# Designs tried in a protein design chat: VH-VL binders against b7j9k3. Part 44

Target 1, 255 residues: b7j9k3
Amino acid sequence: MTTEPGDRAWVLHHYPYGDTSLIVELFTRTQGRLGVLAKGARRARSALARIEAGRPLWVRWLGRGELPVLAQAEELGPFLPLNPLQNLSLFYVNELLLRLTQRRDPFPDLFQVYEETIDALCSEPGEGWYLRRFERRLLENLGWAPDLAHCAECGRSPDAASSEHWLYQAAHGVFCRAHAPDAAVAIEAAALVWLRGAMQTRSMPVWNSSLRRCLEQELLVHLGGRPLESRRLLTAYLRRTQPAMTIQKREEHSE
Short names: E, the ipSAE of ESMFold2; O, the ipSAE of OpenDDE; V2, 0.75 times the mean of E and O plus 0.25 times the DockQ between their complexes.

## First folded at step 21 (VH-VL; framework fv_tislelizumab)

Design w4 (at its last look DockQ between E and O 0.48; V2 from the best seeds 0.73)
Fold by OpenDDE, look of step 21:
Structure w4 (fold): chain C 255 residues (1-255), chain A 122 residues (1-122), chain B 107 residues (1-107)
Amino acid sequence: as target 1 above (255 residues)
Amino acid sequence: QVQLQESGPGLVKPSETLSLTCTVSGGSISDYYWHWIRQPPGKGLEWIGVIYYEGSTYYNPSLKSRVTISKDTSKNQVSLKLSSVTAADTAVYYCARVDYERGSYLEYFDYWGQGTTVTVSS
Amino acid sequence: DIVMTQSPDSLAVSLGERATINCKSSQYVSDYVAWYQQKPGQPPKLLINYASNRATGVPDRFSGSGYGTDFTLTISSLQAEDVAVYYCQQYWSTPYTFGQGTKLEIK
């Protein structure tokens, strides 16, 4: 078996395999999503026992098959315990990758965005703009992101200086008012400009609901109409932990 | 406290244009989304359309060709026009405000006018 | 359009008993669902937003639940003043749509 060069990776999920092993889904910089067999990982005192989400790893694997054997896994950073909200956010991001990406399809740009998203959820737990950023970048990397720069009918472009509301429709993109479709999500022009940009800064809170709906609807198309459990859980958690009078604020700043 | 009051003719002839006004007191209309919703006698609620804070509008596709919503900030009023009315347009018409907190606009309706009854009859 | 279907159309419940009204959307709407109470001659009054968030001033006996396509409004202990027609509404996507309404009466 040929030893592959090492790669930076994050754990997306792991499953029991036999009595002593795990199948581990990794997100790697150069290989994309990679499934590996972690032999003996379930044994006590296993060197591979520290396979967990939310911590960057340096990994090596043996073989070129569908499930190469994990040969090395080293932590590249400190363990940071995550609170329930952070864990749910991470779960959500990981489930998106698990559901929408194929193995051995690298996305170096998305990998960087993923790491930045993890950093953001650790530094600013509860904020939603970095999730919107990840969602958009995921769609872009997969080639599924609609054009947000032009009305799908007339080619007119949203003006960031305008407060004009445009209409977003999943799978079709954006429409100016003159060409509004029958079903859509209203969204400010400036929000569209933000969403199609670098998204290096926080979005305006007033855009949060529109951005969430637009991106969730778009992702749902590619999820085959089957929503994510992680999204449901995250939403439920936010509703339980937020006072009734502050839920609007929560919607404004997070999710 | 915000107060919404719909006004207009209670009776409109078929094929004519229904014109209603929603007068808002206790707050500026400029900071909110305003909607029109109607309810035929003994029936459910139908969303007509919205005017956003900057003045752009979006209408229910079922009524789009006949509906015009506008606002006058100087008078703090929102208006509805529905052209080519028929008996099917007989309803109580409500203006409603979308809840708003610190710039968050969500299309559930926290404030309603008392409604104005419009009957379409020859 | 997203169709909101309530069940039942009418409901009679004894004072102090639990009343349950269901609302089903024709497609996924996340938690973007509101519930309204409407009494005769009055406009609808917001009870619940985000499927489960009780609006300000709404009694604790009112609660909402659900996510995705199935939603429920519950009155834990029916009071005389709760006699009304109740409507669910989605604000996930335009056009915004309401359920057909559920008439709640005292048995």
Scores: ipSAE 0.914, ipTM 0.950, lowest interface PAE 0.5, mean pLDDT 93
Fold by ESMFold2, look of step 21:
Structure w4 (fold): chain C 255 residues (1-255), chain A 122 residues (1-122), chain B 107 residues (1-107)
Amino acid sequence: as target 1 above (255 residues)
Amino acid sequence: QVQLQESGPGLVKPSETLSLTCTVSGGSISDYYWHWIRQPPGKGLEWIGVIYYEGSTYYNPSLKSRVTISKDTSKNQVSLKLSSVTAADTAVYYCARVDYERGSYLEYFDYWGQGTTVTVSS
Amino acid sequence: DIVMTQSPDSLAVSLGERATINCKSSQYVSDYVAWYQQKPGQPPKLLINYASNRATGVPDRFSGSGYGTDFTLTISSLQAEDVAVYYCQQYWSTPYTFGQGTKLEIK
């Protein structure tokens, strides 16, 4: 038996188990993704905090097997009500982790990005740049992010000040116009430079639609041909309620 | 209020070069992507290629060895040349555009020319 | 290339009845699908983008649905002016490709 200090965690998903319990998928700071049995968590007088996605917890668990028992769950912050778009965005971020990470595989940098993403979606309720940042950082942490700094054929670098577009090919990287592949999508040079940096913005990037398509294609390579249910729901919601968010102005024109 | 009008020869001999022009009125070609799309008789549509607003081009791989798309901003025209034609190149040829206000690199086509019929026959 | 396969190739529907046209992509295209109407002697006209968004000026009887690989265009109450060939198109990845068309006729 080991001593098991507490850990900071977020609920990714949970399922009812028996009459009074939950099976909970957690994303923890030090252990990565962790499945736990939350005994009695559905009882009216549960000693465990409410186990919901979008609420940070301090957790402790017992056992080293595949499904340890959740011994403690304490709320670490106030519950902030989320609107439907925020909830769907959270579901999407959580499903990405559930589909693309393994239990007990620590990703401390990704954990920090996850928390930054939750903070951003709470303060900026539209579908925005923070989802593109999360997608890119997830790929980077899993070792699947392509080199965006150099054309895959000639090594030329995108210039953020240029009006030039580039071509993105999932699993193969980026290409300048001189080396365009047979199948690809167009993406702004500034978008490629943004993806390599801190990915912070004071407004919605003009190239969000390009980023959305390119990053979805890259993630799909790793999803084994089974698309995300959360992505389908989020996309349907956006098209129905916020069609203008999916339209981006072209970048500065060349003469 | 933008209008697109294709023009060019209706009959082209095999092995020659097909040359078409799309004249744009009611707007400038400089701010948009311009596409060429063709439709063989009684068949579906085939995307030929695009010229981007900064002047670079990208062509359908099936045609890229024979295709040149260019533009002339002074005449507000977009041009298509297709070399070494055969009977398989017989089609109605359309120029098309995406509305700038609706997307950046989105490739659904909401402005179409009337089309010009090209027959390749000896 | 992404192949877009429409069904049926032709369809006859009585005036005022519902017409349904299907389109299947050979690979995942998210919702990057457009639908076009082509009336005899005319160029194609955009009806739907992003699988479900009606283009400006398109009557409410036209609707689209679908995601991933399976897409549907529905005309809820067929009118005489709806006689046309209908095409789906993907813009997920180059080369952009169209379905073979579905000819809609009055039954």
Scores: ipSAE 0.710, ipTM 0.848, lowest interface PAE 1.4, mean pLDDT 85
ESMFold2 (binder alone), look of step 21: mean pLDDT 89; pTM 0.906

Design w5 (at its last look DockQ between E and O 0.51; V2 from the best seeds 0.00; counts 0 for: pae E 2.6 > 2)
Fold by OpenDDE, look of step 21:
Structure w5 (fold): chain C 255 residues (1-255), chain A 122 residues (1-122), chain B 107 residues (1-107)
Amino acid sequence: as target 1 above (255 residues)
Amino acid sequence: QVQLQESGPGLVKPSETLSLTCTVSGGSISDYYWHWIRQPPGKGLEWIGVIYYEGSTYYNPSLKSRVTISKDTSKNQVSLKLSSVTAADTAVYYCARVDKEWGSYLEYFDYWGQGTTVTVSS
Amino acid sequence: DIVMTQSPDSLAVSLGERATINCKSSQYVSDYVAWYQQKPGQPPKLLINYASNRATGVPDRFSGSGYGTDFTLTISSLQAEDVAVYYCQQYWSTPYTFGQGTKLEIK
């Protein structure tokens, strides 16, 4: 078996395999999503026991098959305990990658965005703009992102200085008022400009509901109409743990 | 406290244009989404359309060709026009406001007018 | 359009008993569902938003649940003043749509 060069990776998920091993889904910089067999990872005192989400790893693997053997896993940063909200946010991002990406399809840009998203959920727990950023970048990297720069009918462009509301329709993109479709989500022109831009700054809170609905609807198309469990759980957690006023505020900023 | 009051003719002839006004007191209309919703006698609720805070509008496709919503900030009023009315347009018409308590526009309706009855009859 | 279907159309419940009204959307609407109470001669009154968030001033006996396509309004202990027609509404996508309504009466 040929030893592959090392790569920076994050754990997306792991499954039991036999009595002593794990199948580990990794998100790597150069290989994209990569499934590996972590032999003996379930044994006590295993060197591979520290396979967990939310911590960057340096990994090496043996073989070129569908499930190469994990040969090395080293932590590249400190362990940071995550609160339930942070964990659910991470779960959400990871589930998106698991559901929508194929193995051995690298996305170096998305990998960077993923790391930035993790940093953001750790630094600003409860904020949602970085999730919207990740969602949009995911769609872009997968080649599924609709054009947000032009009305799908007339080619008119949203004006960043305008508060004019445009209409977003999943799979079709944006429409100006004159060409509004029968079903859509209203969204400010400035929000569209933000969404198609670098998204290096926080979105305006007033856009959060529209941005969430637009991106969730778009992702749902590619999820085959099957919503994410992580999203449901995140919503349930927020409803359960926060009073009415706080829930409204949380929806504005975190979902 | 915000108060919404619908007004207009209670009777409109077929093929004519229904014109209603929603007068708002206790707050400015400029910062909110305003909706029109109607309810035929003994039936459910039908969303007609919305005017956003900057003045753009979106209408129910079923009524789009006949509906015009506008606002006059100087009078603090929102208006509805429905052209070519028929008996099917007989209903109680409500103006409603979208909540903006946290600065986000969430399109459930927290404030309603008392409604105004419009009967279409020859 | 997203169709909101309520069940049952009418419901009679004894005072102090639990009342349950269901609402099903024709497609996924996340938690973007509201519930309204309407009494005769009055406009609808908001009870619940985000499927399970009780609006300000709404008694604790009212609760909402659901996510995706199936939603429920529950009155844990029916009071005389709760006699009304109840409507669910989605605000996931335009055009916004309401259920056909459920008439709640005292048995």
Scores: ipSAE 0.904, ipTM 0.946, lowest interface PAE 0.6, mean pLDDT 93
Fold by ESMFold2, look of step 21:
Structure w5 (fold): chain C 255 residues (1-255), chain A 122 residues (1-122), chain B 107 residues (1-107)
Amino acid sequence: as target 1 above (255 residues)
Amino acid sequence: QVQLQESGPGLVKPSETLSLTCTVSGGSISDYYWHWIRQPPGKGLEWIGVIYYEGSTYYNPSLKSRVTISKDTSKNQVSLKLSSVTAADTAVYYCARVDKEWGSYLEYFDYWGQGTTVTVSS
Amino acid sequence: DIVMTQSPDSLAVSLGERATINCKSSQYVSDYVAWYQQKPGQPPKLLINYASNRATGVPDRFSGSGYGTDFTLTISSLQAEDVAVYYCQQYWSTPYTFGQGTKLEIK
């Protein structure tokens, strides 16, 4: 019998270790990311072969070193298979965590956002508003989110009621028209205000093309210029299946 | 169908200011982004700048000190001024915009004018 | 500035054969790449946006691919009307920049 307390966790990734085992990257409620050794997980009769991304688990592990042994993994709900688009979106969210967080660094608010993101992904499949919210909340939790409330040069604030475009420059913040930098992304003032708020919506934001570009550029700063494989795959899938309106809503501005 | 027609002088002397207009017919210039793009003889395309639908401008840094883009909604025209021209400014000049039917103003160019040739020479 | 470099500078292809034009950006541009066709004495015409999305009215023989820094325009079965200069363009960040062009001719 295991006496160590269990924890709620999600599988981010796993890969082979030796002949019969896996290393499993978990995102746990209390410990943040945790790498565990799943001994014998590649044996034909292993219960650990059912450890998959997109399903919450109750896990227990042994040891406090860099690679504790996974002692128990129990499924916390029915199996609901994901379609390809849902899987690519999940891969993207998981890759962001794998690339941008450290093992054993707890983020309780981010854990809640992750679970909300997975719930939204399952109920509204595809590249949706919840990915933009996850990206922004991730940057906020890691301390990398820029100040969107003030022009980086003069301190003026965007007005949500304005049709005005602002300029977004990754690693440098936002600029009003008077202080436009040499390299930037044009973004609507209302989109900047949306990013500062709760980001609650039932559909893709009208400004998704601007949001996608700004957030991808900001994340790339912290990825060391090494882009995400999951983003490439997700984008390729969306372009092949929904080429005309994959990213933007047609109703952003009417003639 | 929106139609774009550039007009201006065919020949401009070095050091003078080049002034071009883009006259829009079959539609309104309001609520669109308008771009100027040029092409030197036998060479590629160079983006000059944009005027956003709210009237602000943004210019290619390589030309920023010499460029002014403006619009006149009463005449349905977009204008380009380029000061202190040299032979290197010899090009075909295009006005262009993005179709807003796609729910966003994007920075690739669906609609192009016919182009107007400008030669900078003594 | 993000430099867009096309290869080859010129290309001769037999009617009905496949033509392939490459474009490489000096920096990561995600899929924010467009392709244009320009015939002599005419303005450029948009073919592709978002690296792979055909613009309205563009024939199926035109296709685009790529992500990040390496992009390709393919004409699967060349027709006489496809003789033109082709340009790639990035719109990841200002200033927006174009490749130097690729002249496509019938062999």
Scores: ipSAE 0.529, ipTM 0.790, lowest interface PAE 2.6, mean pLDDT 84
ESMFold2 (binder alone), look of step 21: mean pLDDT 88; pTM 0.904

Design w6 (at its last look DockQ between E and O 0.47; V2 from the best seeds 0.70)
Fold by ESMFold2, look of step 21:
Structure w6 (fold): chain C 255 residues (1-255), chain A 121 residues (1-121), chain B 107 residues (1-107)
Amino acid sequence: as target 1 above (255 residues)
Amino acid sequence: QVQLQESGPGLVKPSETLSLTCTVSGGSISSYYWHWIRQPPGKGLEWIGVIYYEGSTYYNPSLKSRVTISKDTSKNQVSLKLSSVTAADTAVYYCARVDYEGSYLEYFDYWGQGTTVTVSS
Amino acid sequence: DIVMTQSPDSLAVSLGERATINCKSSQYVSDYVAWYQQKPGQPPKLLINYASNRATGVPDRFSGSGYGTDFTLTISSLQAEDVAVYYCQQYWSTPYTFGQGTKLEIK
């Protein structure tokens, strides 16, 4: 019905529909997540046959209903060649959006973080800091991120220079050791400070396991009864390919 | 290489304080996180608590009011005190260590031989 | 507390046959599960961490699988030295908890 100017978008997922078509889940700059019908996209000579995850697109669609028709999809950037770990990481980021956002709910700041995440994913081998940043920014944009700057009981702030551990309790925030709740997990004070900042680094933070566990627990609060399939696959891949750590040295905890 | 040896009294009277020591040889206690875990006769395992690298502790809520874990770097020892004991505290007590994989994770890859404590009059 | 429930409590398996032990958590624990073997008069020995990662020196016949709430330890071909009690353990959240144990015997 209404003619719209185009929009920048990324493919999150697609499914076969009928004999020649796809249903495509898009993440768009101005409209948030959209489901669209890509008519004839599976035909051998279709102009739409190359709409795959990992490439920015310029898209136009027709209709204002639940499933508008994809009218145009053109590449806006180069192909992003991804190794298996990078593909699983992209699948994970995309599934988070599919499970935790609603269609037609714009998140322009998150869209920017998504694009930065794909850029980092392509330029850095292995699972990196950018997944932790995406997880945290997603929680922030959805209004689910706890205050990490203050102990939930006494208001004391984590000190990045301290070797003291803190306690993380999903849905309830963080606690200094003096106010530890009965069910929690340990996390480094520096990790909490990193999560409050720009979350930039040249290498995976040494406390990544604490971050992964805490962020997974927080996301799980909102995922209902089923975990992410992409998380299961990504985690299994990392366990098979991740170098084992050796004995923890004292110097890693003290400055 | 690294050896863990628990020691303490075999018999403790009800209402008294149980005191155990885990002596570490072949390595330094200052580089690791130390746990105490117990096993009542014919029963499963129960995690008691942990002392972290920096000396702070965290305890199983079921025992929190009665337990203290400490370490003595000069003796290379980790200690457990459990106050106000009853017959239910009769168990084999283990000290255990966790490999640190860049973060806090708690699977126990090194265990002491264990020391049996019986609480009876 | 997260309850770890093992099944069966006891099983008997013929030498050379497959043994399967299940562990179910009362809450989602991702893959933060370890398995231990305990022989009479000995401390527990770590077999598996992260649900599926064999610890150093553990024979290839031991394997773990599972994610979320359902976990399995498998011994592909039972050997005489595998007679023991086996425990699962979660390290997703405190207090860290163990299953009640599964006694494995030769049939």
Scores: ipSAE 0.719, ipTM 0.847, lowest interface PAE 1.2, mean pLDDT 85
Fold by OpenDDE, look of step 22:
Structure w6 (fold): chain C 255 residues (1-255), chain A 121 residues (1-121), chain B 107 residues (1-107)
Amino acid sequence: as target 1 above (255 residues)
Amino acid sequence: QVQLQESGPGLVKPSETLSLTCTVSGGSISSYYWHWIRQPPGKGLEWIGVIYYEGSTYYNPSLKSRVTISKDTSKNQVSLKLSSVTAADTAVYYCARVDYEGSYLEYFDYWGQGTTVTVSS
Amino acid sequence: DIVMTQSPDSLAVSLGERATINCKSSQYVSDYVAWYQQKPGQPPKLLINYASNRATGVPDRFSGSGYGTDFTLTISSLQAEDVAVYYCQQYWSTPYTFGQGTKLEIK
């Protein structure tokens, strides 16, 4: 059995397999999403019992099949306790990867964005801009991101210095006002410029609702019209923890 | 507290243009998105269109060819024009907005009392 | 357009009893749903936004639920002043659309 080189990985999810094993879905830098069989991981004294989402690992695996055997798993950092909102956000990001990526399809850039997103989850809990960033980068890496630089009909470009509103339509991209489609989400030109850029800075709070809807609609197309449970739970959590007026303000500053 | 008041002719002849004005008091129109919504007698609500804070507009496709929404910041007024009216355009017309400055959320906290427009020869 | 379909079209409920109105969207709208109450000769009044959040000043007996395509407005204990037509609305995508309305009466 050939031992694969080690890789940095994050646990996305794990499932019981037999009496003593787990199937673990990893997101790795060089292999992309990787499913591994963690033998004996369910045993009480297993060193693998600490496999959990939100912790970076160094992993090695044996085999070239669909489910290689996990040979090594080392913790690369301490576990940071997450509050419920952070956990739900992580769950959401992980579910996106699980639903939309294929195994053994590496996305090194997206892996970096993923790590940055987790870092942002920890340092800026309750913010939504980094989730929008992740969503956009995911779509881009998968080759599904619409062009945001040009009106789909006339080729005119949004100007960040303009307060002009454009129209976003899933699967089609953006339209200037002159070529607005029948069904769309209105979005400020500057928001589009942010969204198609590096997104290294926080988005304007007033853009959050538009950005959320645009990206959610786009992702939904690729999810086959099946919404994410994690998003439902995240939304429900936000509603429970904040009154209507606060949620309206929350919409300004977060997801 | 912000108040919205629609005004215009109560009667319009077929093929003419309906013109309405929404006068806003207790707050500036400049930082909000303003909507027009109508309700035919005994029927539900139909969204007509919106004017954004910078002045651009978006209309219901069903009315797009006939609708014009504009605003006058100096008068703190939002206007609606609907051309080539028919009996089907008979309705109570409302102006509305969300109670959040700069918000892109298009539910409506504030409504005018509405103005009735009847299209009849 | 996203079609919002309410059920029932009319409802008669006894005072103090629970009233339930349903709204179904023709496509996914997340939680971008609002509920309105309209009394004769008055404009609609916002009751619920984000499918389940009570607007300011709305009595606790009003509640909203739902996510995705199925939404519900509930009045836990019907009061005389609750006689009205109720509308759901989606603000997920343009054009914004309303349900056909549900007339609520006292039995």
Scores: ipSAE 0.902, ipTM 0.944, lowest interface PAE 0.6, mean pLDDT 93
ESMFold2 (binder alone), look of step 21: mean pLDDT 89; pTM 0.920
OpenDDE, look of step 21: ipSAE 0.897; ipTM 0.942
ESMFold2, look of step 22: ipSAE 0.666; ipTM 0.834
ESMFold2 (binder alone), look of step 22: mean pLDDT 89; pTM 0.916

